VHH binders against o67189. Designs and how they scored, part 21

Target 1, 350 residues: o67189
Amino acid sequence: METTIFQFQKTFFTKPPKERVFVLHGEEQYLIRTFLSKLKEKYGENYTVLWGDEISEEEFYTALSETSIFGGSKEKAVVIYNFGDFLKKLGRKKKEKERLIKVLRNVKSNYVFIVYDAKLQKQELSSEPLKSVASFGGIVVANRLSKERIKQLVLKKFKEKGINVENDALEYLLQLTGYNLMELKLEVEKLIDYASEKKILTLDEVKRVAFSVSENVNVFEFVDLLLLKDYEKALKVLDSLISFGIHPLQIMKILSSYALKLYTLKRLEEKGEDLNKAMESVGIKNNFLKMKFKSYLKANSKEDLKNLILSLQRIDAFSKLYFQDTVQLLRDFLTSRLEREVVKNTSHGG
Key: E = the ipSAE of ESMFold2; O = the ipSAE of OpenDDE; V2 = 0.75 times the mean of E and O plus 0.25 times the DockQ between their complexes.

## First folded at step 4 (VHH)

Design b8 (framework vhh_7uia_1)
Fold by ESMFold2-Fast, scan of step 4:
Structure b8 (fold): chain B 350 residues (1-350), chain A 120 residues (1-120)
Amino acid sequence: as target 1 above (350 residues)
Amino acid sequence: QLQLVETGGGLVKPGGSLRLSCVVSGFTFSSYEMAWVRQAPGKELEWVSSISSSGDYIYYEDSVKGRFTISTDNAKNTLYLQMSSLKPEDTAVYYCARDDFWSGSLFDYWGQGTQVTVSS
């Protein structure tokens, strides 16, 4: 069966399906998290989590078949993360792949949920073992909510608490989180607590609360500091991002995107293009981001941006070709930039 | 014990009007956000409109703005959807739902639905 997370959530808890194995995937990870939270509440001690990168093949098969010892051998809800890594361990072993499909098809005593942290492509869904899961189980997709709906949800929450949010503060918050509902929920609750008496939120207040010293877990803050050449603070923020489990590839992706857009803007400016029109052509339509990109363009020469792009490409290549740590390579890059600024300031008299 | 019961659906011609009602029981109606959600044949569930517990904050999907009006009557524990200028694409089963997004579930309780058919 194929269905949406909304349809699945509506029916699963009232009229449980005959299917026993489900794939949960999609762009709105918050909706999957919400479903799993309700599932954990229902199953309690009979809710179990498996990590595909850590579990052995035999432990995996046993976990799918065994009923819970809690509640007198009752059925379990078995949630599997990093299933792709488990598949890599099976490799090209045809017999092991066929065994996996057979075990999944024969699940009778438990419900099994295979959770992906992104939206699966048609190619992945049409390949084994997911092709077979679609036939005897279910594929559940958590489709993206529109940006307008997300903005309305955030604004509604502030208004219901009697809090007036300035438009630039709201837009900053939405861009800071990339319209990510999980992050927005956490940030909105923090901001509500902060503004509980004052009932007004300005851009400066949102920046302070979202970027507190102890909670520097924001990729945008890191990118902002790096592009403004505050390498010392950028290093501190990078360490915080990594310590809180932010994936290095996500940091690299956002950095590379910004560097390429800035370089394109420098080129368009040289051709006599209006800067505002040029920004809109590369997807920067928000007034707050336009102001930020103007600051980045002022802080960086065309040569600076070219060197940044080349450095990021080198980091990506070295991590892939020589198996070097992406975080350490990025840290080394920032440290070398900081050292250049120290030398430059010393030669200029401080 | 907790129930949401929708009524008011039916067959109507394009340009016509219908008023949907949802009577709720088993919870404090005035303490929750309420929503209308619809599902056209063979399509995904689509959010239509939401109203805050106070009734002061109302939101609509772009395709229904200016045509649909959501309202509540707290004394009757009833949620309404007044639909005007109906189009064939409004044909769907309409569900009343309790909106609990910020508490960890976007829609935690649903009615059984009422069929709206707009036939040209």
Scores: ipSAE 0.014, ipTM 0.415, lowest interface PAE 7.4, mean pLDDT 79

Design b9 (framework vhh_7uia_1)
Fold by ESMFold2-Fast, scan of step 4:
Structure b9 (fold): chain B 350 residues (1-350), chain A 120 residues (1-120)
Amino acid sequence: as target 1 above (350 residues)
Amino acid sequence: QLQLVETGGGLVKPGGSLRLSCVVSGFTFSSYEMAWVRQAPGKELEWVSSISSSGDYIYYEDSVKGRFTISTDNAKNTLYLQMSSLKPEDTAVYYCARDDFWSGDAFDIWGQGTQVTVSS
């Protein structure tokens, strides 16, 4: 059985499925967590959490088959995190995988939920043991909500509290969190508390409140500082992003996207096209981003942007071909740019 | 106990109109935020519109603004979506959902869905 989290959430609590083993994966982790919260509420003491990186093979199999000691045959909801780490411990021999698949197939008394913290790729889903789970159990995907839906959810919460939020403040908040609903919830709640009496949120206020309390999960700030050539502050923000679990590939993708758009805008400007229309053609429609991109265009020559793109391509290639740490390659890039600024400022002395 | 029943979908030509209805039972509809969500063939789930429990706060996705109208009839425990100037891009299964997204119950209850097909 393959289904979406929306269909699954609707049916599981009203007409429970005959399948007993489910894989929960997807980009929209908020929806998986809300499902698990309802599951915990329903099962109470019969809600059991297992950690695949800590549990032994025998403990795992026992946990899947044993019902509650209180109430005799009362079923449990068994939730497994870090299942990939369990699979690594199990090894790659056919007999070990076959035993795991057999145990999962034979779950009759409990519901088992294997939870992934990201969207699984087709290759992972078509490999054992998940291939077999798809046949006797269910694969449940939590697909990402649209950016427009996320934006409206955030705007709705401010309006419900009587808070007027400026368009540029809202766009900054969305970029700051990368449209991550869990981070947005935290930031919006802080901003609602801050604006509880004033009932207005400006860009400066969002920057102040989010920056000072947001645990610096700000890919947009990193990109902004880098494109404005403040490499020293960019290095500090990069370290914060990595400390808070932001994946380096995500940072690279956003930075590469911005660099390519800026290069395209430089080319369109050379052709005599209107800058505002050119920005809209590359997807920059809001006034806040247009203002930012004008600043980036002023701070960077066409040659600067070309060199940035080439450097980012090199970082990507070295991380993939030579298995080098992408974070360290980014740090090296930023420190080399900072060193160039020092040399530039001392050129009159030599 | 909790139930959402959707009606009003069908086949319509571009530029046409349809009204979707969602009758709720097993809870006090006026106590919850309600939403319409759609899924086009081969695409991700897309939020269409939401209405607060008071009816005072109404939101639409940009692609449907000016063409769709969400409304409620509290006496009948019914949510409506009036769709006008329909386009082929509006072809989707439309779902009625109880929306307590911010409180952690995102799309807690879904209707059965109703198919809307816009074609010549």
Scores: ipSAE 0.012, ipTM 0.410, lowest interface PAE 8.4, mean pLDDT 80

## First folded at step 6 (VHH; framework vhh_7uia_1)

Design e1 (at its last look DockQ between E and O 0.38; V2 from the best seeds 0.00; counts 0 for: pae E 3.3 > 2)
Fold by OpenDDE, look of step 6:
Structure e1 (fold): chain B 350 residues (1-350), chain A 120 residues (1-120)
Amino acid sequence: as target 1 above (350 residues)
Amino acid sequence: QLQLVETGGGLVKPGGSLRLSCVVSGFTFSDYEMAWVRQAPGKELEWVSDISSSGDYTYYEDSVKGRFTISTDNAKNTLYLQMSSLKPEDTAVYYCARDDFWSGSPFDYWGQGTQVTVSS
């Protein structure tokens, strides 16, 4: 039975569970990390971390079998990261998986936490060794908080510091971070530090401070350029974002979200629906975003948006299935579009 | 040992009122953000209300705004939830929780909960 991280945390720290092996996964990695932080605090020196991508099989099993040599049954907490990579190392050999399962099942003196950095799919959970682990251990999930809850959490943090954030600014921040709690935490802290002299945060201020190493590098700038079909500038901004350590998946997430919303809006517009109402229905409520989305809709046909979505899906698929470089795929996409525009312009000028 | 003890739950008719109490021991709740959360049968844990460590700011879930009031008594180290205009949808186990979310302690300590049942 799958347990939520909050329920698990409550039980774990108040009444130690009988189970010894737990899988931690979910969309809200912040909650998992906070739990692990508490775990580390509790166990202190008896808190051990294993990296599945770095550790050998022998080392792995040794670490799990290490009973306190010094007779004092000090309970240990073993946290395993990158377990998937470890499994890959073990290969497809049934015997190796069986051995792993056996070892995990026989963990008596220690707690073992297998941590995934994403939500596991049903297929993954139903496959060995996780299937077996679920039978003698526990599966813990950190589900996504509601957007409203996250918004309130951010507002709360600013208010506590005496900072008033404009609605547009807040929405921008939330979108910029994709409601990722880890990123939000960092950005909110930065903004609080920035606001030490100001009690009001405007959209412009948030744009300048949040998620940018330089005033000119912003994921939203990239998205804006792309959707307005300035591919040349988009390429430049993309390179800048990557150089500053922006994760390509974050870019893809924002792009996909915008593309899907735009496509939906385009369809609704074609059906004769009121654009303002339609925008609100897809979660666009602030005037700034409405203005931007209107501009995007003007710049893109339904077909353009469809093609964009397909392209983004392809990029995602190639990245996940074939482990291709997401950044390169994005570059290729932009380059291809740029080339097409150049050809169109040359054919009409002539 | 840190302990949160919820009381005040019970059976009430729709439109009725209840006052929940949470007595905190082992720490001073005024040093922390405190929250009420609830869990209905078969549903996930739901955030209900928060109060800042200073007590100056209160926050509510949309469904309870205008009906519920969170407060503290520092002298008694007690957290309260005044519930009015109760609805069947409010039926749940209510928990008092410490909620220093951004400090890395989201709901790190819970009570045993108190059952609230709203039924005609």
Scores: ipSAE 0.783, ipTM 0.919, lowest interface PAE 0.7, mean pLDDT 87
Fold by ESMFold2, look of step 7:
Order: sequence, then structure tokens, then C-alpha cells
Structure e1 (fold): chain B 350 residues (1-350), chain A 120 residues (1-120)
Amino acid sequence: as target 1 above (350 residues)
Amino acid sequence: QLQLVETGGGLVKPGGSLRLSCVVSGFTFSDYEMAWVRQAPGKELEWVSDISSSGDYTYYEDSVKGRFTISTDNAKNTLYLQMSSLKPEDTAVYYCARDDFWSGSPFDYWGQGTQVTVSS
């Protein structure tokens, strides 16, 4: 009926269960992300993502159907994000809930993973359709690791890189992130880069570099790579974000916000404004963000930023006007940028 | 192929000692952190200890600290767990696992486990 994600991961990838429908939820979202990443590695082209807030009832049921012509006879993994939004679209009619439960019960050859981005309350798990899924499928919980375990994971990572972190700096970092492993992974990596030559991290340095933006932390890595023109890594991170359930429109929102702020900063620089004051005028007050925006400004010309904004506007328009896949449009954009970078690097006189 | 094989389990009296071994193949042992994880009857998996790839950093859960020692022999691709002062509460199946928590692969490979029983 219920199992932990460690137990489930341990058995699923060596001797997959007979049950076909699973709910993944919990406070330790990092563990859900890593499970889904390994699932995507296993299933490759047979790994399918459904967005409950974007897909119609009929498209949803068709995607769960055993009649997919692209899957052949080989089993597939169907990962469903935003299932709560799909349930809201479905409404409270008894007939539609019964249909949903019957479809989920009758999944025969594929695996279906209903992924939640938080820990579900007992009442939610005891309500339909999840109550029925617990009966014919499984509920998989990713419980929070102990604070001591999380602290030790962070210490191990710093020690691996030879970095001595002061105790109050470490405690500040852990409290700032709420012991959240997804935030900690990003912040620790940034702190390691920051302290790469000094090898010591003080409280003041952690306060300057680390911040909690848990709502957006996963998208920040993608935006950083894109704005620093590491398009190859940006493509890999984009795939990871989608596999972990980050909504593509959130990616577009944050990237567009950054691009607009950077373009505004370029205009203010042209007018002779002090960069620190200009950054504060567009809402960038944190020293770490100031440092990152300074690097973004160095990496991108005003024309680069204008072209980026126009490209993002086209992606948004094509997604809305033609219902094209936002992720694929963004992927195509990154691929085009990578190709243009290669051509520019080789065209100087070869 | 990648494989982890635990040995050294058995029956032991309270206060006794056992040494568990885990021989790995299919990857360079010194490139990865390794962990011991146990499961008592009817209980959830419990992380016991882990060790850095170099062997110079170790971690222990509070209930085993001071009684268990994790170590590696990189030349033999072998992970060890020296267990002393064993208690009935230590009765479990013990697994070795590869642990690359920060690269997105926590406990991505497991051995088949070895039974440790502490009776009387």
C-alpha cells in the first residue's frame, strides 16, 4: 500500500513490481527528482510527461491508452505533473471520478507515476482517486532526511573540495534553506565556486552568496547557464527541469524577467548610472544576485539581450497561437544559439 | 556489469562482533561515496554509515556511532563495516549501496544484502 522512495527505488530498477500506477509525494523532493531522472534514463524515448493543467480529459485518457503507436510492445513510463490541476478541471462529478479511477486501475503494460511537488496530507491520500490508487497501485513517500543527515551531506561535499566552512556559516546556510536538499545543492555548488581558491567560508561570505529562492531555485541554474552562453549545459539542465516537473511557463517567466532586467541595466549604463544603484532600481539588492547580474552583463551585449527578448516573445506567441510545445521551442532556440556560437568562433578568417 | 556483493553476515550473541564486506565491480570504487543501509524486520530502510571516496571522511548514525566503523580498501574495491558491541536492535539485512547524493544518484545501486542476527 505505502512504501518509502528508498525502498521503492531499491526494488523498482531491479525487479519492477506488478502494480502499474504510483503516487510520488513527500517533503524530500530531491529524492523524487533523482528517482525520475533514473526513470528517464531507463525508458529513454518511452518516457512521457503529461501536464495536468495543460491537457484535456480526452488527451489525458488517450495518452494512458495502450494504443500508442510510438511505443510498440515495449512498456512505457508516463509521468504526470500537476495532477491536482487536472482533478480541478475534472470537477466533482461522480461519473468523471469513476472513469478516472477505472482508467488508472486498468493500466496494463505501462507504468504511470503521479508526481506531487509536496507532501500530501493524510486527508488528501484518503480521498479519491488517490485512495483507490493506494489499493490497486502504490503510494511512495519521500520523507525528509534527518537534519543531522542533511548537515553531514553538506559537510561531506565541502570536505570533498577541501573547503573549511565556519560552524556559524554552515548553520546559517542550513537554516536559510530550511534544510532543503534541492536548495542546498545549488547553494553549496555556488559557495564551492566562490571559495575555490580561498578554501574558507565565513558567515559574512555565506550571507553575501547564499539566498533562498526555493520557488525558483531549479530554474535559476538553467537561466544562469543560458545567460552565460553555456548552451550545451543549459540544454541538459532544461531536460532535467522538465523531468522533475518544472512547468515550462515558469521557466519562460523567469528567463524573460531576467532578460528584461538586463536590457534595462544596459540602457541605464548608457546613461551613466552607477551599476549598483541601477541594479537596486530593478529590484536586485542581494549581493550574490548583483555579482551574477554583473557577469550576465559582461557576457551579453545590448543587442544579444534584445534578440533574446524577441526570441522569448516568439516562443511565447507560438506556444499560445499554435499550441506548440513550449519545451521543444525553447530547446530549438538553444540549439540554434549553440550552432550560431560555433559558426561565429570559426568564421574569423578560416 | 555493475555489481555489489555483501558477505560476512551471520548469527552472533549480543556484545559480539562481525565484519561485513562489500566487493564492487563495474565501476572505479575510489570515484564514489559508499554507504551501508540496513532494514530490520517490519521497519523502513535505515541509513547506517557512509564514507567518502578517499576514505578520509566518515559518517555514522547516532545509534551505531562508536560501535561501528566503516572503511574501504580501494585496491580491492571493497567496502567494510566493522560492527562491535552488537545489540539485538542491530538485527537486520545489511546492504551496501553506491551513494552519489549531490550528483543526483543517491543510492543508485544496491547489493542483495547480508543478514545479521543478534540473538539472546
Scores: ipSAE 0.358, ipTM 0.749, lowest interface PAE 3.3, mean pLDDT 83
ESMFold2, look of step 6: ipSAE 0.260; ipTM 0.685
ESMFold2 (binder alone), look of step 6: mean pLDDT 79; pTM 0.793
ESMFold2 (binder alone), look of step 7: mean pLDDT 79; pTM 0.788
OpenDDE, look of step 7: ipSAE 0.722; ipTM 0.898

Design e2 (at its last look DockQ between E and O 0.01; V2 from the best seeds 0.00; counts 0 for: pae E 21.1 > 2, placed apart)
Fold by OpenDDE, look of step 6:
Structure e2 (fold): chain B 350 residues (1-350), chain A 120 residues (1-120)
Amino acid sequence: as target 1 above (350 residues)
Amino acid sequence: QLQLVETGGGLVKPGGSLRLSCVVSGFTFSDYEMAWVRQAPGKELEWVSYISSSGDYTYYEDSVKGRFTISTDNAKNTLYLQMSSLKPEDTAVYYCARDDFWSGSPFDYWGQGTQVTVSS
């Protein structure tokens, strides 16, 4: 039976479970990390981490079998990361999997935590060795919290610090982070630090601070400039982002997402659908983002958006298939667009 | 050793009142956020109420707003939940928990829970 991370925490720290092997997976990695942090605190020197991609088979089994040489049955917590990679190393040999399962089943003195950095699929959970582990151990899932709960958590944090956040600002923050708890934590902390001088956070302030590497470097600013066809400024901001260590793939993901949503909205608009409802259907619910997306839709034709999507797909493909420099490809894209705009303006002025 | 012990649960009629208590040992309330959570049979864990470490901020779930009051007595290291106008929907096991979510300690310690049953 799958147990939620909260239920598991309750049981683990109050009434130690009989089971010794647990699989931790889920969408909310923040909750898993916080649990592990507490685990580490509890076990101290008896907290061991194994990296499945680095550890040899022999080392792995030794680590799991290490009973404290010194008769004092100090319970150990063994945390295994990248278990999937370890399994790959073991190969498809049934015998090796059986051995692994046997070893895990016979863990008596230690707790073993197999940690996955994503939610496992049903197929994965139903396959060996996890299927067997589920039979003698426990599967723990960190499910995504509701948006409302997350909103309340964020609001609570600001209030505790004596900070009032405008509703639009809060919604903006939530949407930008995609309700990702780890990202929210970081952004909220930044905002709290920023607000040390002001007890009120406005939408403009949140926009300036959120996802900013520096006062002048914001990924969303880049996206905004690009979608509003200010390619010259977009190029400058891109360079700044890269110089500050922003990974180009992150930029690409955001751009692709926005482009696809915009294209969808454009199509729906053409069909005569209500734009507000359409926006909500693609996950745009806050008024600020709606306003932004409306501006993007005005700035871009259906053809423009289609071309943008194709260009982004091409960049992604060239980066992945031909190992081309993603940053350079983005620069080329922006430069090309800029050149086209200049030509258009010169032909009409004249 | 950290310990949370809930008391005050029981059977009450609709519209009745109960006061839950949670006695904490091993840490000081003023250092941590505290929460009441409940779990009804077959339902997921539900956050009912939070109180900040300072006691200055309280949160209530919409379903209990205006009916429940969370408070602390730091001198007694005790967390309280005053419940009024109880409804059958409030029937659940109520847990006291230490909950500092953003500091990396979401519900790290729980009590054993106390049963609250609201029935005609």
Scores: ipSAE 0.383, ipTM 0.757, lowest interface PAE 1.3, mean pLDDT 86
Fold by ESMFold2, look of step 6:
Structure e2 (fold): chain B 350 residues (1-350), chain A 120 residues (1-120)
Amino acid sequence: as target 1 above (350 residues)
Amino acid sequence: QLQLVETGGGLVKPGGSLRLSCVVSGFTFSDYEMAWVRQAPGKELEWVSYISSSGDYTYYEDSVKGRFTISTDNAKNTLYLQMSSLKPEDTAVYYCARDDFWSGSPFDYWGQGTQVTVSS
C-alpha cells in the first residue's frame, strides 16, 4: 500500500488498515510530526520510541514482539527513528536482513512506524527491507503541499475555532509566511488567541499581529530572546523593531505583561498549584504559549522576574518624568544584563 | 476616561490595621487583572499583591504574606487591600494598577497612590 500522509491520517484513526508496518517519509515533515503527535496522544503509555542508533538488536526485536502476557491485547505504537543507523549496525549480512524482514512481516499485535526525516528516493524504496515493507505494509509519503491545499488547511484550522477570516487577510498571511507550514502554525495560533472572543479577523488586524520571522520584525521574538537570556540577539531585534517603526511603549507593554504573568506563575508554582490551570488563569491558553512559558519559568528565578518587573517600571517612570529616551533606557538595561553574563562566565584569575 | 482612585491610607501604629480601596471607572473591572504596588521612601517600586480577573488566584510578596489580603467587589468596581499586623517597613505609597492581557500591557494604568505610614 502507498498513500499520502494526509489521507492516511484521515483513515488511520477511524478505521485502521489491516497492515501493521508503515514507512513515513517526505518533504513536508510538519505533516509527519503532526501525525506522530496524534499517535502519541492516542496510545499514551503504549507509545514507544526506538532510536536506531542507540538500541541493540535484542532490544529492537523485543520491542517489536511485546504483547500482553494475559492476552489483554494492549496495542502499542512503536515509532522508530534513525532506522538507517540501525541498518548500518546490521551491515550487509543477508541472514540478518532476512530476519529483520521476517520480524516486520509477522507484526500482528502492534503498529510499527519507521520514520525518515527526508523524502526517500525511488532507489531507497526499492531496496530491502523497505521493498518488503511496501509489499506487506505501507509506504506513507508527506509530499510538499500545493498552495491551494495549504490555504484550505489554514482555513480549516480557523474554522475549527469558529473564527471567520476575511479573504484578503488570509491571502496576506499566506504571502507573508511564504506558505511555510511551520511559520503558519505559529502565526495562526497567535491569531486564534487574538481573535478568541471576537471570532473575526480582518486584514488590518492580521497586519498588526502577524510577522514573518524570516522577513519581518516581531515583538514576540524580542520578548522570547530576552526571557531566555539571549541578550545579544535581543538587542539586535530591538533595534530592528525601532527601525521598523514599532513604538517602544508597545514593546514595554508586551514585555511587562509577560514578566508579570511569569512572576505570578512562579509564586503559584511555589504554592503547589497546578501549572496548567494557573497558566489559563492568567490568559495563557494556547499549547505553544504554554510550552514557551514553561521554558521561561525554567530560565528565570523569582528574583530575576522581580528585578525585571521593577526595572521596566523604572524605565517607564524615567521616560515620563525626565524626558529620557525609552529605547536607550531599555538598551542600557539589556547591555547591563549582557555584561553580567559575560563576567559570570570568565575565570577569577584576575 | 480611565480612572483608578486609591483611598484608605493614613497613619497607624505598629500592629495596627488599614483597608485600602481602589475604585475604578472607564472599563469593565472584571475583564482585567489588578495589583497593589508600593514604593517606600528612597526605594524602588515593589509588587505587593495581585489578583487574577477570575479571583481564583492571588499572590502576595513574602514580606506581607499572611498579613495582607487582596480582594475585589465586582459590583462596586473596587479593589481592596486589607492590611493587618502592620510594621514600620510597610510605610510606603500604595498604588492600584491595572493589567491588560489582551494588548500585552501590564500596569498600563496607575492610580495617584495613597500614603500608608506605620510609626510609633
Scores: ipSAE 0.000, ipTM 0.093, lowest interface PAE 21.1, mean pLDDT 78
ESMFold2 (binder alone), look of step 6: mean pLDDT 78; pTM 0.784

Design e3 (at its last look DockQ between E and O 0.54; V2 from the best seeds 0.00; counts 0 for: pae E 2.3 > 2)
Fold by OpenDDE, look of step 7:
Structure e3 (fold): chain B 350 residues (1-350), chain A 120 residues (1-120)
Amino acid sequence: as target 1 above (350 residues)
Amino acid sequence: QLQLVETGGGLVKPGGSLRLSCVVSGFTFSDYEMAWVRQAPGKELEWVSSISSSGDSTYYEDSVKGRFTISTDNAKNTLYLQMSSLKPEDTAVYYCARDEGWESLYFDYWGQGTQVTVSS
């Protein structure tokens, strides 16, 4: 029986469910992410994330296995992303699927959450292994909220901050974001920051502050903060991204791309080339992005960009060659940068 | 112990009216946004209405706009839902819930619910 994410959350945190394996899917991914965030908060160190595209079968099963003889049976929450990719790795062998099903069925001490980034089709749910999972576990769906509910949530957030938004402004924001909760969250936060002590947001202000929404808007925020050398905020955003199930390789990909482009632009600028033309040559055509890139160029020297690229390459290498935790490597990188900045500021302020 | 207790449900004919009440105990009602949600048989939980902690703002689902009115009595620590022009489609269990807000999008405390049946 399929349960809504709302009902599931209520039950999960108030009454421990008998089932141990749950499939989370739906059109509204924000709700799933929110749930997972709460889950992470609850389980803390016992919250484990598995990436189906990165782990071997053996590693996968080990992660799901009850901590044997030496470790106190602490209940863990295991979240599995890219489960489909994992299934692909297992191949079409019926035996392998059966093994997987068996392992999942026998999970007694841990909760397992299989997260899909989209709404599963009926056919998918009726196919193995999900069919079997549905029999001994739970299927949880996150459906879209009504426009009115979304509107209410947005207004509530503004109101909590003492901000009144003009009706036209609100409508514009909602339309701009297509009522996407993730995008709305980001834009609302930006607007709140912009408003500061201002109590009224106008349409003009919203137009000025709110930008076109990208599916990767959160990642771009991270990249923006990093490139502008706000490492403290970048760390916070990184944690948020990870909590929401953003793959660290996606983050790395975008960041690397930006860094390389910036380095190229810096070199071209040094050669006396027109920056606008140069930006277009590297695929930066949007005026907003051009503005951002100009800011990044101002904030970073050629050496800074070179060092960034090298650091990212190192992270990539360690992740791929030594199977180190990419997220931790990124955290370490940011922490290191933050420490350097603090030292620099203390040395100049004294 | 936090408790929400809904009352006021019942059987009503189409076009009729009901007033639901929710008595809150264990927390200060006025500190939180409160909501009414409903669940019809075989249907998903549906948000119906919310009221701000201050009571100065009310919100409604489109399907109930103009027909339902949410209100509070802080002195009684009670949430109300005045329902008018009821339709068969309004048949559901109605729950009083505390709304945690933007970040959670969830309701953290619920009552036992009260059944509303609209039938000719």
Scores: ipSAE 0.559, ipTM 0.844, lowest interface PAE 1.0, mean pLDDT 85
Fold by ESMFold2, look of step 6:
Structure e3 (fold): chain B 350 residues (1-350), chain A 120 residues (1-120)
Amino acid sequence: as target 1 above (350 residues)
Amino acid sequence: QLQLVETGGGLVKPGGSLRLSCVVSGFTFSDYEMAWVRQAPGKELEWVSSISSSGDSTYYEDSVKGRFTISTDNAKNTLYLQMSSLKPEDTAVYYCARDEGWESLYFDYWGQGTQVTVSS
């Protein structure tokens, strides 16, 4: 079965399908997020989340077992994130892929949702285990909404808050974000807060607020400051990002991506690769970004980058395993690094 | 019991007109935004038009602007879509739906749909 998420959602909650295992992927991640929110509301305590990067093979298969003692009479929904990382743990062994496919095929009483944070390519969907899931389960794609539908949603959100937005201001906001609903959610919430007393939002005001976020208070500014080891300013920017409603997982994703790219570049330099070619191989093609990455490479040793990656992995694990606040974990990390810099400067600065 | 029932579909020649109706029961019509959504053969569901709960604001997909008019009759709890200058590309099943808006992005209640066929 292949279908769109609108088609799937239209009937899932009223007349559930016979298939039990579904892959969710697509360009419109906001649709996936809101679908899962409805799923959590429906299943309550029978809604279970698995993190493929954190659990063992045995724990994964046990969680999918149909022999649950405590959930015995009620169906449950199992949501699996980071399934690609779980597949990496299995490696390329044919027996382990066959076992995985057998377990997924034999899900009979519960629903399993394998969630991807991007649109999967044709080659990924045609590879096992996803090819088999397409056969006995379903592939559900979240395609982008039309531009006019997105415009209507944004305009209605401002009207709900009693804010009158000028037509040119609205169009500027839509173009600035490229009609991306994840980014629009963040920008619209900031603009609502900004205009909460005036109840009017002009083009100049949108340009000032959006301009300020893109230059002064944004995730890339935080990552830049952290990688250049300006931990005091990084802490201030982190606080601003949280106050503007930036989700901490977005911060973690971007920071982790940059750290991994930098570590890869260090290894390519060791092999004698041309730096500009190496940067293009990890997706850094813009000249401004190339100059920034050269600065990051100068400021960070290979060991610094390895330690950063390990710290980010620990923060991610503690957030998921112990339900600890990701923001506070990031703050503690930065505070520890700032305190180390003070000690270093006092000790070395004679 | 919440129910949405579409009528008014049929076969029409290119350039012709149809008016679709959707009778709503089980909720106060004037409290909610309503929409028309269509699905052409082999294509995805496509939002066509929405109308605010007050009836004062109407919104249209670009391909239907100037040809389709959404309206309501609150006394009859009925949503309308007046379609003019119909093209073969407008051939689809047309659904009325209650729009959940920004927070969910979905429509929480759907009618069974009515077929519109535009053919020579």
Scores: ipSAE 0.572, ipTM 0.835, lowest interface PAE 1.7, mean pLDDT 84
ESMFold2 (binder alone), look of step 6: mean pLDDT 79; pTM 0.794
OpenDDE, look of step 6: ipSAE 0.279; ipTM 0.697
ESMFold2, look of step 7: ipSAE 0.477; ipTM 0.817
ESMFold2 (binder alone), look of step 7: mean pLDDT 79; pTM 0.797

